# Miniprotein binders against Uncharacterized protein slr1840: the designs that were tried, part 21

Target 1, 371 residues: Uncharacterized protein slr1840, of Synechocystis sp. (p73408)
Amino acid sequence: MRQILIAPDSFKGTLSAGEVCQIALDVLAPEFDCVAHPLADGGEGTLEAIANNLDGQWQTVRVQGPLPDQTVDACYLWLPQEETAVIEMARASGLPLVPVGEHNPEIATSYGTGELITHAARRGAKQIQLAIGGSATNDAGLGLLMALGWQFLDSQGQSVGWGGQALGKVAEIIPPVLNAFPQVTVLCDVTNPFYGANGAAQVYAPQKGADPAMVQRLDQGLRHFARVVREFDGFEINFPRAGAAGGMGGGVAWALETKIESGFTAIAKLTQLEQAMAGCDLVITGEGCFDHQSPQGKVVGGVLELAKKINKPAIIVAGQCQLSQTVLPNVLKIFSLVGPDMPLEKALQHPQTALKKRLVQVKQYLIQSQN

## First folded at step 8 (miniprotein)

Design b6 (from m0 with K14E F38W S45M E46R R78Y)
Fold by ESMFold2-Fast, scan of step 8:
Structure b6 (fold): chain B 371 residues (1-371), chain A 82 residues (1-82)
Amino acid sequence: as target 1 above (371 residues)
Amino acid sequence: SDEERLRQIAEKLEQLLDRAKEIIEKTGDPDEAQIVLWEAELLIMRARYLALETGNPDLYREVLRLLKELLRLIEDVYKKLE
């Protein structure tokens, strides 16, 4: 019974989770029965990791971009067996889509993300996993909701339009009549509330192009919208996590009654990680955090918690790790790519070589141990 | 202008609906027809938003007519997907 589950995160900026799995298979599979299970935390590489785990079909749709006069070709992942679509809002409404110098959360819209949701619903999705990292927007998901048929009117009875500037103008809310709609789960790892000192605008709008005066206007807009929502149906939108993606976390929880989960938890459930791990004798997990000398990875932490729950031993292969194995009770050994024989610069320049070298050491350790 | 954009969208929608009908009638390929219909649906959503903004009732009525035709074609395609 020498079965190994290889369940790593990506080594950010150097190797994808799929590439890490392939290198591990090449080294370990001649001696052990290995199963690849690449993972992600809901950020960069999430769709690719899920597609590698499940038989995913890429869907490309031309949608509204984050700027009013912009269209983009955005892709999402369709999983026919799971009747699930996985959507990253950043592919339609993300900060990377905005040219340098044109970042402006007062005008940036999430409408295109709503168009992807509509397309997925038409495809037959019963469930949608919506990753909301990397947004260019501070519009509380109003654009997304408008794409789904919601109307937000100003005091003259006209549409408020797009962007974070629209929030402060909302006087009337008209919801659509929907017969059936997919269950939406939002993947979110931040705890920020909708507005205030730790809210969406104050914390995240500056990176989206807001100067201090604009931050204040955006925060006031969020406060105004929160009041209007409370008057509309009594919902309190200012809860922890509601500030994610410029308030989209709050907006969709209110309007679509979404679930909110950590990225890792949602991905682990979707890919049946616990079931896969139960079928193995040992799990190998890992991540690379070359710009930080700290173990802050959500994927490795989640894998180790699941392994402990079902009494499976684990080995960690990491870019850099300062933790001893005594702090991680179910960990047999930690292998770091960076060490006395492999300085950080060299590991960054030759990541495949560095990883292969450490996996050969993992193989030798396993041959001389007993499971 | 919004009025000009709305007319361009209506013209494009007519073309897409005609193409989808031809695909269904000649090849019977629901996947090809569905792709065209999805593009038409997105354009109609944008046209609806613009028409509501501008308050032009004649253009809005034309968009609603095209939307109803699109919804019928989508239903026909989905019936073929069982």
Scores: ipSAE 0.000, ipTM 0.171, lowest interface PAE 20.2, mean pLDDT 81

Design b7 (from m0 with R48M Y49W L52I L71I)
Fold by ESMFold2-Fast, scan of step 8:
Structure b7 (fold): chain B 371 residues (1-371), chain A 82 residues (1-82)
Amino acid sequence: as target 1 above (371 residues)
Amino acid sequence: SDEERLRQIAEKLKQLLDRAKEIIEKTGDPDEAQIVLFEAELLISEAMWLAIETGNPDLYREVLRLLKELIRLIEDVRKKLE
């Protein structure tokens, strides 16, 4: 074997995908011809992964934060050759931007994410890749749409304002007269519907600060908004994936006629992962955690399916993994950072050291398996 | 110079919003107020784009405040046109 593609996700909370690639290069590159191809699933680390693969230009914009009286400096990635902007909503409207104790999905707004889309459009974007993981919001993308010129009015003809509390007040929808926006593709790996027991509010609002009473009010708001949308143009907003990012998946699919793709699929296509993999003899991939209950389109799963499709062998390096290699015919071996010789606590305290130790074992395995 | 253009637009927006308030307070004529507010709506769009582009947080905050004031005035006028 001469050439190895290193195509990992981040080890969430410990190592970025780029850092994983660099450690692998440091260990393997003397003996093997290695190509780094860091990946992401549309969540944390997505912009960094794409920037590592493509010549992108970072854009920093001062926008509305998730709280009404908050402004934030949010970065997005501009790809001039692709005429594409890659936007992570969490950088403008995300849960990490909310101070501890102030999480409240009834008031949190996605308006700032809409301002990033507006800036990208002015920059000349023909396509927007919008990653909607990590939201602080349960506003069905209302704030985002308001930033794009949509108006939502209450029964008195006044703006409903921001936040998930606004959804239940919508009586009239006024779309923008001029609609010259780029094509938006939403990166989303959850299948939740807009409302109901498995919907946006009931499943995700608690982690955004909602108590049970607030969850019920938010779900009622989503149901009301779905009814108003249906009356407006006949669109059924309660479909699988519509519940993503507090209903934003549904809201933007309705208003902007977006495509929805798994984060992995969109990133793999944008970075030409299949072509990179075809040029190599073997793929090494990994994640901090790999399990069978992960959302469809998770990075390791996607890499393995692609490798199987083009008949390439794969090695997995995972923080903790219960997956049997006999279930995956193209997987040569699975290396876990956590095991009898490496307790979870030690791996978390020294993640770079733990990963390097396992990659040395990968190197030994590959040397022994030559021919 | 985008920053200079933005300062010019922000000043014009202030004048238009003040004029709309004066009309609402003195005559209460919503049709006259709407003409002034419509001109402000055209300028606020350009101001928001320029504020984002310049990356100047003080100018961005000023434009955002003007936008919020414009929205409130439009709501007041619509309520009078019951």
Scores: ipSAE 0.000, ipTM 0.095, lowest interface PAE 23.4, mean pLDDT 82

Design b8 (from m0 with S45V R48Q Y49F E53Y)
Fold by ESMFold2-Fast, scan of step 8:
Structure b8 (fold): chain B 371 residues (1-371), chain A 82 residues (1-82)
Amino acid sequence: as target 1 above (371 residues)
Amino acid sequence: SDEERLRQIAEKLKQLLDRAKEIIEKTGDPDEAQIVLFEAELLIVEAQFLALYTGNPDLYREVLRLLKELLRLIEDVRKKLE
């Protein structure tokens, strides 16, 4: 019997990576020996994907939400064997938590994400994987840092408070007295700098509720904070990736000396994907949209590079497929959910049915190629 | 109150400071140092959060002074353990 590793990303907006795996198992397992290995790129669905691979314990903590008068129950994943906590900042400080019409990056705070980090540290975490996608914030991680004991004071010696509006007020930085903290790895696939035309505020603040005037104020706040940090300890915060999550990439790299990895790379290492793949004859991977031209470290791209490295054939199942360049030699076939027999609207309304239909075709292809 | 708890923590940190000095001067034992570091870390975490909420600037300055002094001693112990 052919051993198949099912290693997909989520089909964003429709199916989790775990649901994709379960549907594939239901279709393929009667004829093939299948192993589920759901993946993520560090965005939404990351905790669920890791929990499906490892023996994780869900921790629910009541923390500060993105809005000043909001509290939320936020979950993170504790991995006792790995002594690692996996935190999605969006669960404490994310856009989905903000009611329609109340999105405002000038006031949205990352403080709750810092509370999750503190809770994980007290649980015994030696490592923290911090996924920073989906943020509501443009506060450079100031809220997160305040939750960890950092103080940011204005010219009158008072706390600057929360939100992106606080950045422009910082006159004094007081670090915490603790010099040892769990090692934080930030999961980040964007390259944007801290400020400027391609910076955090200019590129991402509009989707978080900022109008043009607010974008200008936020960018000026980030520039001001960069100057204060440079004066404080000589750190240059305006580097590629520093703009991620409203400048949090820069803020935590400066304050916590974080490691930064692509989401896929960090998750693949944590879940031992290469070892799992080596134990199988074939890999089936997929995602909601596959663009072979994309240079970013997408899940499908990462799986295909690993499969090529260890000489394993691969099959791709994608919601929609755009292939304007030659596929890798190790890719046997690509199956798209959307096609002449499955219009986009039908696939969006019935994603499980659409995926099952394509997996039946995958099954037939594999039976024919095995015979 | 938070102020009463900060006073208790400040007192306990003074005791840990004295123990840390003794370890640095007399023993250098890694296991003994780790016990003191563990106790200090728990109190420092609590003190940092409470200090952020205190309305008493004199108490706040005293706590920060003690925390900075303890941090220097912790760094000295770590240098000896390297």
Scores: ipSAE 0.000, ipTM 0.167, lowest interface PAE 20.3, mean pLDDT 82

Design b9 (from m0 with E46Y R48S Y49W L64F)
Fold by ESMFold2-Fast, scan of step 8:
Structure b9 (fold): chain B 371 residues (1-371), chain A 82 residues (1-82)
Amino acid sequence: as target 1 above (371 residues)
Amino acid sequence: SDEERLRQIAEKLKQLLDRAKEIIEKTGDPDEAQIVLFEAELLISYASWLALETGNPDLYREVFRLLKELLRLIEDVRKKLE
């Protein structure tokens, strides 16, 4: 019996990666030996995909929210066999937690994300995967570091407090004594530097509630903090990716000596995707966007590169797509959910039905290709 | 190398975007243009992932530029379909 790896991303706005896998299993498993391997790119749906893949245990912690007077119940994923915690900063310090009209990166804090890291470390994590998409913050991870015992003092010897406004006040840095701390890997899909025209504040602070004057103050704060860090231990914080999550990429790379990887790469390594694919004859991957303004995600690209590396054929199931196989490595066929027999409106209203219909055709294609 | 592979993919992506532009400008057939743009959409996914893996900011900027051109052409086709 052919062994098929089902390794999709979510079909954003319609189906989770787990739901895509379940529909594929229901259609294909009666005639093929199928393995479900739901994926994500480090953004929305990441913890759910990993939990389904590795039988993760949800941990709920009451932590500081992004606003000073806010507390939130934030979940992270504990993987006991891997001794790994997977944390999405947005669950503690993200934009979705801030009410409309209250977005303010001068006061928004990453402290709650640090509390999740502390909880995971105390649980015994040897490794932490930290996804930093969706942040409400522009505090360079100061709040996160304060939760870990770092002290940042102003010229009067008092704590600088929370938020992006604190960065410009830092005069003294006092690190904690950390006897045993997990290795942190940051999942980051942007290349922005810490400060400047393409930096954290200039590019991302407006979506977090900053007006132009506030953007300039935040950028100046990041520049000041970069100088203080350089004076403290010689670290140059202004590197590509350091601007991610309001400078958190830079802050944690400096303070915690983190690795920084693309979301897909980190998830693929954690879930042993290459090994799973090597054990199969064929991979079925997919991602879907029915909105013509939304480009395809990174998961299909990553899966195809791995398939090429280990010489495995791939089938793609996409929302809307007509593609020449000559450009994409190892692709046997691409199936579009939307087509003459499935109009866009129908696919949007009944995405499960649309996907099942395409997977029946995938099944028929695979049966015919064996004869 | 991954960088060389990415440069080859970027070149193919440029060709697809130029082809879509030709179709829009000469024949005005939105269905034909949309087929080529769908090919470019899937390829940009692969290029975007590979650019991040190379860690090369110049290659990432090039891919991002191509992504912006793709999105503009998709909008142009959509306006014609109306």
Scores: ipSAE 0.012, ipTM 0.528, lowest interface PAE 8.2, mean pLDDT 84

Design k0
Fold by ESMFold2-Fast, scan of step 8:
Order: structure tokens, then C-alpha cells, then sequence
Structure k0 (fold): chain B 371 residues (1-371), chain A 82 residues (1-82)
């Protein structure tokens, strides 16, 4: 085995996917031909992982923040060769931008995210990858759509304004006649519907500052907007994933006919992961699950499925939890950072050292397995 | 426990199947849906074995319903890839 693809997720809270790749290169590259291919699931580290794989240009734009009286400097990644912009909505419309004590999904707007889309379109983007994690909003993407020229009017013919409170006031929808925008792909890994007990407001509005009464008002607004959309063009907005980012998943799928895919799937396609993997003899992937409550790794699972499809062997280097990955027969070995020689607390305190130690063991394993 | 593991796997399977359904209905990209369904198919075999080991009829029924859903989506994708 001479050529190795290093295709890890970040070790969340400790190491970026790029840092994982660099440590693996430092350990393995002297003995093997290694290709770094850092990945992400659409959350933390997504823009960084893509920038590491492709020649990206950072763009900074002053846009509307999540609060009506707020402006923010938001950056997105422009990929000139791919004619693609990668936008993380949280940089314009996210929870971290809201001052402590001012979180309020009834007034928080996604308008600034729409301004980033407009800027990317003017730059020449033909495709937009839109990561919608970390939102401050429960406005079904109304703000974003208004920035793109959509009009939502109340019963008096006036604009409904911004925020989740606007949804319950919509009486008329006027789409823009002109202005074709880039094809938008939404990166989304939650399956919540638009409204209801498992919907956007009931599940996510509390973390955005909603008390129980506000949650009920927001859910009623989403239900009202769903009815208005059905009356407008027959679209059923209450589908799984439509609840993502305060209903933005539903709103943009309806209005912009967006593709919705998992973060991993979108990133894998954009970075041509399958082609990179086909060019190698083995893939090394990994995730940083350091506790028993960590979710199953979306990135590792996706990498293993692709490797199985094209008959490539895989090695997993992970923190602690790996259940979904063990079902695939092409996994040669799993190396856990936490073990008898590396207690959990030490691995968390010195993640670079822990990872390097396990990669040295991977290297020894690969040397011994050569025929 | 095996029952708790199966519940987590069943939730993951449902999410994958819903993702494939949305892709089929919204984008019309059958290769994208096929990739998701192939991963779900890998997990369903393990879930089926685990459900049988528990002897719990509710969990066995849950996995059977997920398998039915998977088969319907595979047929839709196959029709589009023809």
C-alpha cells in the first residue's frame, strides 16, 4: 500500500480536520505517498475544510445582522474554478452574533444571509453551498427571500417585516419577476418538519431565546405560513428537513427550489472525494468522539460507504465512539485515541500528542501488512 | 444495551431514508439518493439482526417498516436511473 488518502472529520473541540491531516502527513508521508483531503459535515470547520481542499478566496461583506439594528462583517468562501460560493448562515444570521440577553427569534432575521447570496451572485457564482447550522432565526427564511426580491404582504398590503413574528401576518406572496440567482444547495443534517411537536419552533426556538408562550406563537406562525404557501402554489412545506434553521430549510426549498443534502454529501461532491479515493490504495478517516454521548460520525460513515462502493480498504482513527462504522466489511482496523496507554483526560488535554501516538501505530500496522 | 443501540440505529436509518426521499422529490438527482440508500441498506441488515436478537416484537416491527420504506425508495431511484 503506497498511496494513502487522509480523509478525516475534525476532532470537535480539539483539532480541525486540517490539523488532523497535517499530523497524519508528518507521521506517514516519510514512508507513504499521502494525499490530504480534510472533510466536514456542514457544521464547525466546513469553510476551513473546503478551503484546504480547493483554492478558495475569502470574501468579507458588511450585511444585516440577526437583530434589526445590527450590521455585521460576514465572510464566505469563493471558489473561482468551481464558480461556487460556500456560505455559512451563522456568520450573518447566527446565535453567536446576538448579545447575551438579546436572543429573540420573534425579531431575529435571516436578511443578511440573503445579502451574502446576492453578493456571491454578483461575483459570478453559479452554485451556492449554504450551511444553515447555528441560526438565531425562526423566520422560515423570509428575511433571506426578501433580500432576494420576494415580497410578503399583510392583509393591508404592507410588508410583514422581519422575524418569526412576521410569519403569522403573511396574506400575499409576490415573487421577483426578474433576477435568476445561483442554484442553492442547503447543507442540513436534521430531519425536523416545518411545524408541530418535532418542528422548528418546538425543538429549536428555546435555544434561540423563546419561552413557552413564544414557542407557541412561532409554531402558529409557521402553520399559518404553510397554509398560505399551499394556497399560493400548492407546495407542501411541512416535510422532513423543512424545520432546519427556523424553517429556512422549507422556505428556500419552496421559493428557490433548492437541493437539500447532508453536509458530508455536498462537501464530498464539491471536493471530488470519490475520485481522490479511487486514486489511492487505502483511506484513513476519523472523528473525535471523546465521550459516550457523542453522535455517530456522519463523515466517517460516508467515507466508509464510498470506500466500500469502490472496493478500497479503510482505517479509522477515532476518539472513542464508532458504532455505525463497524458494519462495513472493508474496515481493516480501528485505532482509538483513548485506551490503556492514553486516558480520556490526557487525550482531551493533549489531543495532538494522542493522535500522533495512534498514527505511529497506524504506520507500524501498515509497514507490517505490506507483502 | 442492544435495545438502546437499535433505537439509535433505527433513528439514523429513518433520517437517511427521509433524506433520500427529499432528494428524489426536490432535486431529481438519483445518484445522490442512491448513495444515501446504499448506506441505509448497509445499516438495515445489521439492524435486522440486532432486532431479532432482542426478541422484542415492537423493535422487529419497527425495522420491518424501515425495510419496506427502503425498498420503495430503491424502486423509485432504479426507475429514474434506467
Amino acid sequence: as target 1 above (371 residues)
Amino acid sequence: SDEEDLERIALELYKLLEQARIIIERTGDPEQAKLVLEFAESLIEYARRLAEETGNPDLIQLVDKLLEYLQRLIEQVRDKLS
Scores: ipSAE 0.000, ipTM 0.098, lowest interface PAE 23.7, mean pLDDT 82

Design k10 (from k0 with E7L L11M Y69W)
Fold by ESMFold2-Fast, scan of step 8:
Structure k10 (fold): chain B 371 residues (1-371), chain A 82 residues (1-82)
Amino acid sequence: as target 1 above (371 residues)
Amino acid sequence: SDEEDLLRIAMELYKLLEQARIIIERTGDPEQAKLVLEFAESLIEYARRLAEETGNPDLIQLVDKLLEWLQRLIEQVRDKLS
């Protein structure tokens, strides 16, 4: 019996990676020996994907939300065998937590994400995987650091408070007396610097509610904070990836000496994807949009590169296929959910039905290939 | 539920627009970036219609902001060509 590894990303906005795996298992078993290995890129669905691969324990903590007068119940995943916590900042400090029309990166704080890190540390975490996609914030991780005991004071010796607006007020930095926190690895797939034309505020603040004047103020705040950090300990915060999550990439790299990895790479290592793939004859992967020219940071691209490295054939199931002339040598076939028989709107409204229909075609293709 | 679906679609749109930007910056291949942008445009139109059906001006505003961001990315592609 052929052994098939089902290693998809989520079809974002429609199906979780776990749901994709479940539908594939329902269609392909019992004819094939299938192993589910749901994946993520460090964004939405990361905790669920990891929990499906490892025996994780959900931890729910009431923390500060992205808005000053907001509290939220945020979940993170505790992996006791690995002594690792996996935290999605979006669950405490993300765009989905902000009511439509109330997005404001001058005010939004990452403090709640820091509270999750503190809780995980107290539980015994030695490592933290911090996925920073989907943030509502442009505060350079200032709120997160405050939750960890860092103090940022204005020229009057008072706390600068929260939000992107606070960055421009920082005059003094006081680190915690005991700065012994778990090793943090930030999962980040963007290369933007801390500030400037391609920086955090200029590129990402508009989607978080910033108008042009606010973008300018936020960028000036990031520049000011970069200067203060440089004066504090000589650290140059304006580097590629530092702009991720409103500058959090830079802030935590400076303050916590974090590692920064692509989301796919970190998750693939944590879930032992290469070992799982080596044990199978074929891999089926997929996501909402497929473009093999951008494999770094994309789940499908990463799976395909790994499969090619270890000489495993692959099948792709994509929401909508966006292909160049490039032939992928180990890809047997690509199935698109969207086509003449399944318009985009219908697929978005009935994603389970659309996916099941294509997986039935995958099954028929595999049966025909056996004969 | 429609509001929650629109927020989920907005997250998908954000990631698609981010992906198009990465393609533009790393590969310098505007043709592939255009294909991703066209797909993002189709999702924006779908989300805009859903938002309009709800009659919620805040949801319509959110989709309009995403469309503005897409236009900025298209301008970046055009600037690389010229």
Scores: ipSAE 0.000, ipTM 0.161, lowest interface PAE 22.0, mean pLDDT 81

Design k11 (from k0 with E7Y E12D E18M)
Fold by ESMFold2-Fast, scan of step 8:
Structure k11 (fold): chain B 371 residues (1-371), chain A 82 residues (1-82)
Amino acid sequence: as target 1 above (371 residues)
Amino acid sequence: SDEEDLYRIALDLYKLLMQARIIIERTGDPEQAKLVLEFAESLIEYARRLAEETGNPDLIQLVDKLLEYLQRLIEQVRDKLS
């Protein structure tokens, strides 16, 4: 009986990584010894993937939502064995929490994410893994920092308030009293700088509700804040990845001296992926779209690199496949849900059925190749 | 950098389009899908400009395909509201 590791990303918008694993187990487990190891890239589904791998405790906290007059019940994952809290900022400050038609990055605040960090620290977290995908905000983490005791004042000596509109008003920075804070690691897979044509506002603010005029105001606010930070302590905030989550990547790197790593790397280390893979004969991985040029390939790419390193064969199951002619030597076969027999729209309407169909073909392929 | 940003924008657009598709066909509200598609449309204009700046015909073609898919979803939402 072969030992198979099922290590997929989510099929974003259709199936969670856990659901992909469950379908694979249902198809393959009668013939093979299967181990489920759902993964994520630090974006959507990160907490669920980690909770499925580790004995985590969900913590629900009432916090400030992305809009000023909004409160939300946000959950984060507490890992007692690891003394680590895993926080998705989107659960407190995310785009999905904003009613459609009310998206506005000039007023949206990250304050609630800071409240989650504070709660985790008081609970005893030694480390915090902060996933910053899916933000509704363009406030450079200003709200988050305010929740941690930072003060940002305007030229009249009053608080600048919340939202991306506040960045352009900052005249004075007052740091909190020095405390022994948990180490924060930001999970970030974008390379955008803080401001400019490829910066936070110009690239991502439109999806958060900004029209072109608002994008320009937000970018100018980020530029102003960058100047104030340079004046304050000489820090250059405009670096690759600083633009993540409306500039939060830059803001927390500056203020909290955070580590930044890829979401896949953090999750793989936390869940001991390499050890799990070493114990198996073959790995099956997958995602909604596989393309060597695509950032979406971070989980599949990471799994394949690890499998090559430890000399394990791999099979890929992808929703859509946009492949180069270059074949990876340890990849046995690639199965696509979308093909001549399964148009994209049909696969989107019936993702579980489409995945089951391809996994049956994977099973047949494995039985045929078994000696 | 510009090419990497364009691929990231394209994936974000695809994700929004997939979510709108699920809302109109399986769960949720056609009005909600319409608003998500309007936000996707605002992002496509920046993506087109960025693709043109790279001069890469493959990236320009990718943005064109996403625009075509967006137009199809807008038509479907319009038809369901009728």
Scores: ipSAE 0.000, ipTM 0.112, lowest interface PAE 23.2, mean pLDDT 81

Design k12 (from k0 with E4R E7I Y14W)
Fold by ESMFold2-Fast, scan of step 8:
Structure k12 (fold): chain B 371 residues (1-371), chain A 82 residues (1-82)
Amino acid sequence: as target 1 above (371 residues)
Amino acid sequence: SDERDLIRIALELWKLLEQARIIIERTGDPEQAKLVLEFAESLIEYARRLAEETGNPDLIQLVDKLLEYLQRLIEQVRDKLS
């Protein structure tokens, strides 16, 4: 073993993926040739992880927030060599931007996310990676599409306006005169359909402030919009993953002909993870919680599958994990931050210390394996 | 700042709660969901302390809403284990 790739996710709420990499470099680099490759799954920390891997330029844009009378300063990452913009919708249209007591998916709009896409397109983006986790919205991406020049009119020929309440009012769809947008890839790990018992409103609207009556209205709105879309161009919007971000997965797949990929898959391709891994002897990966039943695109799971594919051994450093009989054959050892000597509360209060302690044990393990 | 850290933690908490919900509904593995929820529970206690230190009532209420969601998911897991 000579060269180690350090390819972790963030440790949720405590350490960024970049901070995890830095601590690992501090512990391991004196004895081993280490390469940092911080990762993310398309949620919080995605922009930071990509910026640490590539020469990215932060762009701050004043856009529409999730509430009609709200504006926010939202950042996205511009990658000039890749001609790619990486956008987290939550920075413009996310649940944390809504003041407590004002969460309402009937009025929350994704318009600001569309403004970020427009800004990136004007910057010269040929591709956009759109992470849609953390949404405050249940508007099927209508706000986003309106910002891109789409018009949705009611039976009286007037704009339906913003929010999930607008979906049930749509009677006419008018696409933009010029519909030449960058290729959009949506980063999404949920499989929910557009509407129904397992759909966007029934499953996700309650956490965005919807009571049962509002959930019913929102689901009916999604069903209505699906019918209008089918009448417009024959597109079937009710497919697995279409329910992501209040139906935005469906809306943008329809209107922008976008692909939907797991966050990990998109980030791994963008950062050339497989090529980086092929150049190493061993991979160290980790996250705050390890779970074999995690949804598709989970960082640790994705790293392990890739390492197995190219026959590279792996070590896992996890915040809190449950060991299962189902472990990939190429995993050498799992190190948990939380254990008998390190309670969770102590790890949360002193995350750098907890991680460093486990990485010292990883170092000792690796040194012993060379004798 | 504490407020910026809390917003970041709130997003991570929401992500964990969504992960647990998906595990419950898609895989049918309530024990794995329980592990995720136990981690989220510890993290939300940290978030609560941080919110109280900010003195911002909107952020305190945000953490309370996340706690309500967490408790609902814990009840769903308990029901499946029964």
Scores: ipSAE 0.000, ipTM 0.180, lowest interface PAE 21.1, mean pLDDT 83

